VHH binders against q9y6x5. Designs and how they scored, part 413

Target 1, 379 residues: q9y6x5
Amino acid sequence: LPPKLLLVSFDGFRADYLKNYEFPHLQNFIKEGVLVEHVKNVFITKTFPNHYSIVTGLYEESHGIVANSMYDAVTKKHFSDSNDKDPFWWNEAVPIWVTNQLQENRSSAAAMWPGTDVPIHDTISSYFMNYNSSVSFEERLNNITMWLNNSNPPVTFATLYWEEPDASGHKYGPEDKENMSRVLKKIDDLIGDLVQRLKMLGLWENLNVIITSDHGMTQCSQDRLINLDSCIDHSYYTLIDLSPVAAILPKINRTEVYNKLKNCSPHMNVYLKEDIPNRFYYQHNDRIQPIILVADEGWTIVLNESSQKLGDHGYDNSLPSMHPFLAAHGPAFHKGYKHSTINIVDIYPMMCHILGLKPHPNNGTFGHTKCLLVDQWCI
Short names: E, the ipSAE of ESMFold2; O, the ipSAE of OpenDDE; V2, 0.75 times the mean of E and O plus 0.25 times the DockQ between their complexes.

## First folded at step 17 (VHH)

Design hb17 (framework vhh_8dlx_2; at its last look DockQ between E and O 0.01; V2 from the best seeds 0.00; counts 0 for: pae E 23.0 > 2, placed apart)
Fold by ESMFold2, look of step 17:
Structure hb17 (fold): chain B 379 residues (1-379), chain A 119 residues (1-119)
Amino acid sequence: as target 1 above (379 residues)
Amino acid sequence: EVQLVESGGGVVQPGRSLRLSCAASGFTVSSNWMSWVRQAPGKGLEWIGDIYYGGSRFYNPSLKSLVTISRDDSTNTLYLQMNSLRAEDTAIYYCAKGADYHSIAFDHWGKGTLVTVSS
């Protein structure tokens, strides 16, 4: 039987939730598999960019999904969470489900992973659900497991996406122990349901399962707002994205806009595109705007309104609060092994190895994940 | 011509949820920043929240955890989900289009939909 892989994301699952909350089902999953305690994600630490980095192994500047809101100055096209279906945005990379299903006697399935309902390079996931946040986890799981068990050609790579704990993290903030405990208990129950369903269908012993996330969450406050309207007239720029990394397209001389913003707040760094720190790998794409504003952790950039978010993400990817985790179980993985850290781009070449696929050029390092895998020498 | 038509209002019991719709014509919702605003009897306008064409959403702090703004590009429609409604949420609810993406001014308003929270 060809190796099979299910990739699961729980959006906004901060790595240290594992230490600070109870997860009996996830902890049992980890005990019988592997854990990477923190995953260093890519800047900016937003949902669309990081999910695409997982499945392409590329930095955002290289795969072209550089934010949840984008503008391409060459084509004059706009991207948003409600306008994300144009293949133009996604075609700067080849995600793993495309490579997988082009192999003989293989197909791919998707339950709402970002990009899987888009025909990328004229290729859409062989089986997929159109994105709809109202569809229950149970229904997503039912479709994925049906496709894994019954498809011809067989589904060898499947993805499953869930919006929590990100939505609740924004709503309550990660420091709200009572509400986040309730939310995270529900997540753990869903993981228990996942494992139970795979066991009942006879999939558990021969399916590789990765449970991971795209980013974490940090606490926000109405006391930590940066009001751009206090610093610059709205007529001087076009706002492509706002917080916590604002993307600014000047309408007047770029230097004038920069100078008005540079001293706006001590809690915000202002970068001309050419001055963005090299460690971000966030410069070499036309979709990255001429000026970006990077708020300090827990600070919110606003225009003329108060923020209602009590938690947010998108900040500097060196911040531990922005880091997710990775857990995995299956025949490819060791049992009971814990690893300190990998880069999120390392997940792609590992998945390609498990599936026997030749990876496209990417920024990941296979050697970083060798110790997770039973068929590799851990040097 | 720009038009905004709100719907989904009515009488609802306290503690219930309600979803309001705003059907837009004459412009593309996803290319503009959009807002929900309400006016309680005898009160001034109260801002509820915004959605920017990039998908960023901002809400009035006093309504935290009670509201969610979303949109559907295929139907050119803006939504307001309201939960745990209280008598003080009785108001006319308006959908509004921003004049420019970073302006504080609205250049078009709907006629509103009345929500009455009572037994």
Scores: ipSAE 0.000, ipTM 0.112, lowest interface PAE 23.0, mean pLDDT 89
Fold by OpenDDE, look of step 17:
Structure hb17 (fold): chain B 379 residues (1-379), chain A 119 residues (1-119)
Amino acid sequence: as target 1 above (379 residues)
Amino acid sequence: EVQLVESGGGVVQPGRSLRLSCAASGFTVSSNWMSWVRQAPGKGLEWIGDIYYGGSRFYNPSLKSLVTISRDDSTNTLYLQMNSLRAEDTAIYYCAKGADYHSIAFDHWGKGTLVTVSS
């Protein structure tokens, strides 16, 4: 049988949730599969960039989705969660579902994974749902499993996306034990639904399933605000992205804007584009703005508007609070194996290996995931 | 002790609706996957639908448009809403508890409730 892979993302599932809360269904999943405790994601640690890194194996500067909000100075185009359908933004890379569909007798399916409802390189997923946050998990699960079970050519790669616990993390903050316990229980139950459905359809034994996330969540507070209006007049720049990494497009001399911002707060680093630290791999793309502000963990960049978020993400990707996890189950994976850390870009070459696909050039290291796979030597 | 008790059955005219209840005791309905099945006279068991841990529901395609499964956590009760009933819907209706996480079998059944659709 051709190998099949389902990639599932629960947005904003911080890795240490697994240590601090109970997940009976997920633990059963892990017990019969593998766990990577921490996944180092890409900078910035936001939804669109990291989901695209998972399926391309590329840093943000390479695949071109550098934020949830972007601006291209040449074309004057804007990108946002409400305006993400232009292939212009996605075509700097080839996601795995496109690669998969180029193979003979294979098709791809997607339930609302970022970019899957857009024709990329003139190819769109054979089966997909238009993104709609109002669509239930049940409906998404029903569609994805139907496609996995009944499609011709067979669906060999599928994605499933869910917005929690990210939304709740923003609302309650990750340190709200009462509310987050409720939210995370629901997530675990949904994992139970997924597994049970796959078993009922007879897919469980032959399907490789990866459950992961794009980023974590850090606690924010009204006591930790950085007000840019206190440092610079709003007329001097255009804000492309705000917090916790602000993308600044100067309307006056860049140096002057930089000088006004560089000492704005001791809890914020200000970088000219050429001075962005190399470890971020966030420099070599025209969509990255001339000045970047990076708030310290738990600090929020604001204008005169008050932020209601008690949790946020997008911070330094070296912070544990920003790290998701990865769990996997299926014929390709060991049983009962735990691994400490991988990079999020390492997922792509692993998935390509599982599916028998030739990977496009990427930033991942296949060697980092060898110990997860039954057909590989692990030293 | 695990118990399932169906109720709400009876004689109903064609085209009418009926809601069946399954009162559970000895376990938590929301912590298990639950099913409705029926058996018409002289026929085998027919699967109606499931409700899983997180509330996801799946139905027999032949019956999907006519049935809705739900549950009330506060009362630990499973429900089957049936609409536009037909004579062929006459059957004993059972609620069943799924076995543990690693099984696709049922481990407990109710005694059933009879639904008769007749003019």
Scores: ipSAE 0.921, ipTM 0.967, lowest interface PAE 0.4, mean pLDDT 96
ESMFold2 (binder alone), look of step 17: mean pLDDT 83; pTM 0.834

Design hb18 (framework vhh_8dlx_2; at its last look DockQ between E and O 0.91; V2 from the best seeds 0.79)
Fold by OpenDDE, look of step 17:
Structure hb18 (fold): chain B 379 residues (1-379), chain A 119 residues (1-119)
Amino acid sequence: as target 1 above (379 residues)
Amino acid sequence: EVQLVESGGGVVQPGRSLRLSCAASGFTVSSNWMSWVRQAPGKGLEWIGDIYWGGSRFYNPSLKSLVTISRDDSTNTLYLQMNSLRAEDTAIYYCAKGKDYSSIAFDHWGKGTLVTVSS
């Protein structure tokens, strides 16, 4: 049988949730499969960039989705979660579902994974749902499983996206044990729903399933705010992205804007584009603005308006609070194996291997995931 | 002791609606996957639908447009709403508790409730 892979993302699932809360369904999934305890994601640690890194194996500077909000100075185009349908933003890379679909006797399916409802390189997923946060998990699961089971040509790669626990993390903060326990229980139950549905359809034994996330969540507070209006007049710049990594487009001399911001707060690093640390791999793209501000963990960059978020993400990708996990089950994976860490870009070459696809040039290292796979040598 | 008790069955005219209840005791309905099945006279068991832990529901394609499964956590009760009933819907209706997620089998059944659709 041709290999099949379902990639599932629960947005904003911080890795250490697994240590601090109970997940009976997920633990059963892990027990019969593999777990990577920490996945180092890409900078910035936001939804669109990291989801695209998972499916391309590229750093943000390379695949071109550098934030949830972007601006291109040449075309004067804007990108946001409400304006993400222009292939212009996505065409700097080739996501795995496109690669898969271009193979003979294969098709791809997607339930609201970022970019899957956009024709990329003139190719759109054979089956997809337009993004709609109001659509239930049940409906998404029903469509994905239907496509996996009944499609011709067969769906060999599918994605499933769910917005929790990210939304709740923002609302309650990750340290709210009462509310987050409820939210995370629901997530675990949904994992149960997924597994049971696959079993009922006879898909479970032959389907490779990856459950992962794009980023974690850190606790924020009204006591940890950085007000830019206290440091610089709003007329001197355009804000392209705000917190915790602000993208600044100067309206006056860049150096002058930089000088006004560089000492704004001891809890914020200010970088000229050319001075962005190399470890971020966040420099070599025109969509990265001339100045970026990076708040310390748990600090929020604000203007005159107060932030209502008690949790946020997008911080330094070396912070454990920003790291998601990866669990997997299926014929390609070992059973009962745990691994400490991988890079999020490593997922792509692994998925390509599982599906028998030739990967496009990427930043991942296949060697990092070899120990997860039954057909590979693990030292 | 695990128990399932169906109720709400009876004689109903074609085109009418009926809601069946399954009162569970000895376990929590929302902590298990639950199913409705029926058996018409002289026929085998027919699967109607499931409701899983997270609330996801799946139905027999032949019946999907006519049935809705739900549950009430506060009363630990499973429901089957049936609309536009037909003579061929005459059957004994059972609720069943699934085993853990390692199996696709049921470990407990109710005694069933008879639904007769007749003009």
Scores: ipSAE 0.909, ipTM 0.960, lowest interface PAE 0.4, mean pLDDT 96
Fold by ESMFold2, look of step 17:
Structure hb18 (fold): chain B 379 residues (1-379), chain A 119 residues (1-119)
Amino acid sequence: as target 1 above (379 residues)
Amino acid sequence: EVQLVESGGGVVQPGRSLRLSCAASGFTVSSNWMSWVRQAPGKGLEWIGDIYWGGSRFYNPSLKSLVTISRDDSTNTLYLQMNSLRAEDTAIYYCAKGKDYSSIAFDHWGKGTLVTVSS
């Protein structure tokens, strides 16, 4: 029987929620498996880029999904939340479900993971749901467990994506204990649903399950706005993405645009593309615009208007508030082990190892995850 | 004191619908996984379906198109809606409380309610 893996993401699940809120179901999952307390994600700390980094093991500059909003100057193509199906955007990398289902006697299944409804390299997940945020967790869970239990060739790699706690984190902010407690309790109950269903189907003991997230969430405030219109006229640039990392395509001389922006706020760093810090690994892709603006934690870039968000993400990936966690359970994993940190790109080579797949070239380091795995030395 | 009380059983004609209730006390239905199970005359127990903490529902494949489980958190009550009833649906219907989050076993059962499908 080939090893099987279910990869689950609860979007926007900040690592320290685990210590600040109660998660009886998730804590039981962790107790019998492993926990990585902080996962250092990739810059920018946005949803599409980080979900693709998990499944490719690549930095954003290498896999080409560099933001939730993108522009390609050569093809004049635009990418957004509502315009994400063109394989052009995704084809700079090979995600793990493609590699998996091209193996003999294997298939892949997906319930809403970003990119799984796109034919990447002319290959779409063997079983998938077209993305629709109105589809309940119950329906996603029903489909994924049905596919894991009944498919021929067997589903050996499956993904499950849920939009919370990200949506509520934006709405309430991570510091709203009353609303976030309710939201996070619901998430914990859904984890309970997942685990119980796997037990009832007889899958629990032989299925590897990873529960993780793409990023965290930080508190925003109307007292922490950066008004871009106060610094520069709209006619001088095209705005590709706004906050907290603005992507600026100059319409006039790039140096003139940079000079108008560089002193706009002490709470915003302005980078020419060549000056973006090396630690971001965020420079070597044509989809990264000539100027980026990086707001300080909790600051919001606006166009002379109020922000409706009380929480946001996308900030510097060194910030603990941007880090998710990773928990895992199954025959490949130790029981009751806690690990401090890994890089989000390390998840891909670990998953390839568990599935017996040859990883594509990637930025992950298998050695960083060896202590989680029963078949590896942790010296 | 944990108690489960089923109601709504009785005699019903084939092709009709019936809703069973399970009033729970001594625990919160939504804080547990819950199940409906039935026993036809002279037969063993047959699982109908579950509802879990987060509201996810799973059904016996043979009954999936015929039943719906729901709960009302404000009344702490579990429901079983049955449609297109057949003579083979004649059974005692039980609600059951799952033991805990680490087990697939039940720790409390109701006394059951009889459903008789007869012309």
Scores: ipSAE 0.583, ipTM 0.855, lowest interface PAE 1.7, mean pLDDT 93
ESMFold2 (binder alone), look of step 17: mean pLDDT 83; pTM 0.832

Design hb19 (framework vhh_8dlx_2; at its last look DockQ between E and O 0.86; V2 from the best seeds 0.75)
Fold by OpenDDE, look of step 17:
Structure hb19 (fold): chain B 379 residues (1-379), chain A 119 residues (1-119)
Amino acid sequence: as target 1 above (379 residues)
Amino acid sequence: EVQLVESGGGVVQPGRSLRLSCAASGFTVSENWMSWVRQAPGKGLEWIGDIYYGGSRFYNPSLKSLVTISRDDSTNTLYLQMNSLRAEDTAIYYCAKGADLSSIAFDLWGKGTLVTVSS
């Protein structure tokens, strides 16, 4: 039988949650599989960019999803979570489900993973759900498992996406132990549901399952605000993305806008596009705006408005608070193995290997995940 | 004492609804995989549906439109709502507790409650 892989994302699951909270179901999953304690995600540390990096192995500048909100100055198109269906935004890369589906006797399925309800390179997942946050995990799980079990050609790659604990992290802040304990318990229980369902269907032993996330969450506060209106008139620029990385499109001379912003706050770095640090791999795309503002960890950029978020993400990808984890189980993976760190782009070549797919050019390093795999030599 | 006790069964006319209860003792329903199963006279056991740890529910496709499983954490009780009952729904209805995640077996059964659908 061809290898099968289910990729699951719990949005905004910070890596250190595993150390600070109890996850009996997830720990059991890990015990029988592998854990990567920290995954260094891509800059910016936002949902759409990082999910697309997972399935492409590319930095944001390369796959073209550079934020949750984007603007293309040439076509005058806008991208947002409510406007993400135009293949224009996605076609700068080939996600793994497309690669998989183009193989003989294989199909792909998706439950609301970013980009899966869009025809990319004129290919859309054989099975997918349109994104709808109101759809329960149960329904998503039911569809995914049905497709994995009963499809012809067989579904060999599937994705499952869930919005928690990100939404709650924003609402309560990651340091709210009471509320986050409740939320994370629910997540663990859902993992239990997933595992149980797979076992009940006889899929568990033959299915490779990766449970991961796109980013973490940092604590925000009303005492840590950067008000741009105090530094520059809003008429001088268009805001494409706000916090914690603001994308600025100047309406006047770029240098003038830059000069007004560069000293706005000691807790914010201001970069001209060409001066963005190389380590971010966030420069070589036209969708990146001429000026970006990067707030320090826990600081929020605002436009004379109070932020209701007690937690946020999108900060420097070197910050531990931004890092998710990766756990995996299945015939491709060792049992009871823990690894310290990988890059999020490393997941793609690993998944390609598991599925027997030739990877597209990517930024991942297969060598970083070899120790997770039973068929590989590990030093 | 660890036990399951079904209740709510009885004689009901066709087309009517009935809710069965399963009271658990000695363990927490919300922390376990729970199932409803029935056995009609002269027939084998028939799976009705499951409710998992996180509350996810799965049903027998043949019965899905007619049944709803739920639980009350405060009372540690499992429920089976049945609608539009038919004569063929006459059976003893059992609730069962699943074993841990390492097994697909049940480790505890109720004694069952009889449901008779008759005009």
Scores: ipSAE 0.728, ipTM 0.899, lowest interface PAE 0.6, mean pLDDT 95
Fold by ESMFold2, look of step 17:
Structure hb19 (fold): chain B 379 residues (1-379), chain A 119 residues (1-119)
Amino acid sequence: as target 1 above (379 residues)
Amino acid sequence: EVQLVESGGGVVQPGRSLRLSCAASGFTVSENWMSWVRQAPGKGLEWIGDIYYGGSRFYNPSLKSLVTISRDDSTNTLYLQMNSLRAEDTAIYYCAKGADLSSIAFDLWGKGTLVTVSS
């Protein structure tokens, strides 16, 4: 029977949580599988862009989901976390669940991974849940395991998404050890529920499971605010996205807007689109606005003097605080192997290899993940 | 001592509800996966449902609409709520503790509590 893969994301799971907190269930999972200690994600280090990069193998400029908030000047369309269903935004790439279910005798299933409730290239996941953050992990797990176990044609690729520890990381900040310890213990218990259920259903030995995340989390503070209103009047621009990467659409001469912003704060870099560093791979898409502002780690761009959040992400993808981990278990993976780092775009060609799919053109490098796989040679 | 003690059984009329308790000592219920199982007169064991480490619950499909499992961490107690009881629900009801981390086996059983459903 075709190989099966379950891709799981716990949003905002910073890589160094693994060494700073206790995870008996996750450590048992890793012991019998593989760990990549740091995954270098894509800029900007936000939820929608990085989840789509995992399933397409593409940089954000190439797949078109360039932020959690976007504007297209030609069509006048807006994208946000509450307005994400228009296929227009998603159609610049083909995610792995679409490619998978178009194969003979294969289906795909999804429990709330970003984009899986959207018909991309007129194709929606064969089984899916409409996104609703109020749906419990229990219900998501029940649906995904039911589909993996009972579908015809069989579900060979499935996804599962959970909002924590991201939500709590924003609320408390990653340095709040008391609250984050409680939050991360709950996450580890849910990983225990996942593994327990797969064993109970007899899926554990023949299902490949990847547990990963989209980004980390950095500590914020009321002492580290950049007040944009102190530097420029609202009337000179349209604000498409605010923090920590602000997306600025000038209403007046672009050079004048740039000049008002360039010396606004020593803790913020101001880029004209053509001057965005090449290492970001964040320039060649019309959805990237003419001016972006990139705050330093732990700094928050605000329009007033206060911010509710104590943790945030979206910063420079070279920062270790922005990096998630990847763990995997199943017949395709070695047991007890640890690897230092991969790029998040490398996950896609690896998944295609496991599933026997021809990858679409992408930015990943299969060679970076070969050591994780039992059918490949590694030094 | 490490033990499980069920209570709340007895004679009950058809159509009524009943809540069974399972008091745990010597270990923490929420750190383990837990199960309810029953045995009707002259029958084998029948699985009712489980509650896992993070609170995820799974039930025997034939009983799903009739039962609810819960736990109370402050009293270290597992519960089975049973609704719309029928004569065929007459059984000894057991709670059980999973053996090891992510094991599918049980390593501790209660003595059971008898539920008799009769008019």
Scores: ipSAE 0.688, ipTM 0.889, lowest interface PAE 1.2, mean pLDDT 94
ESMFold2 (binder alone), look of step 17: mean pLDDT 82; pTM 0.826

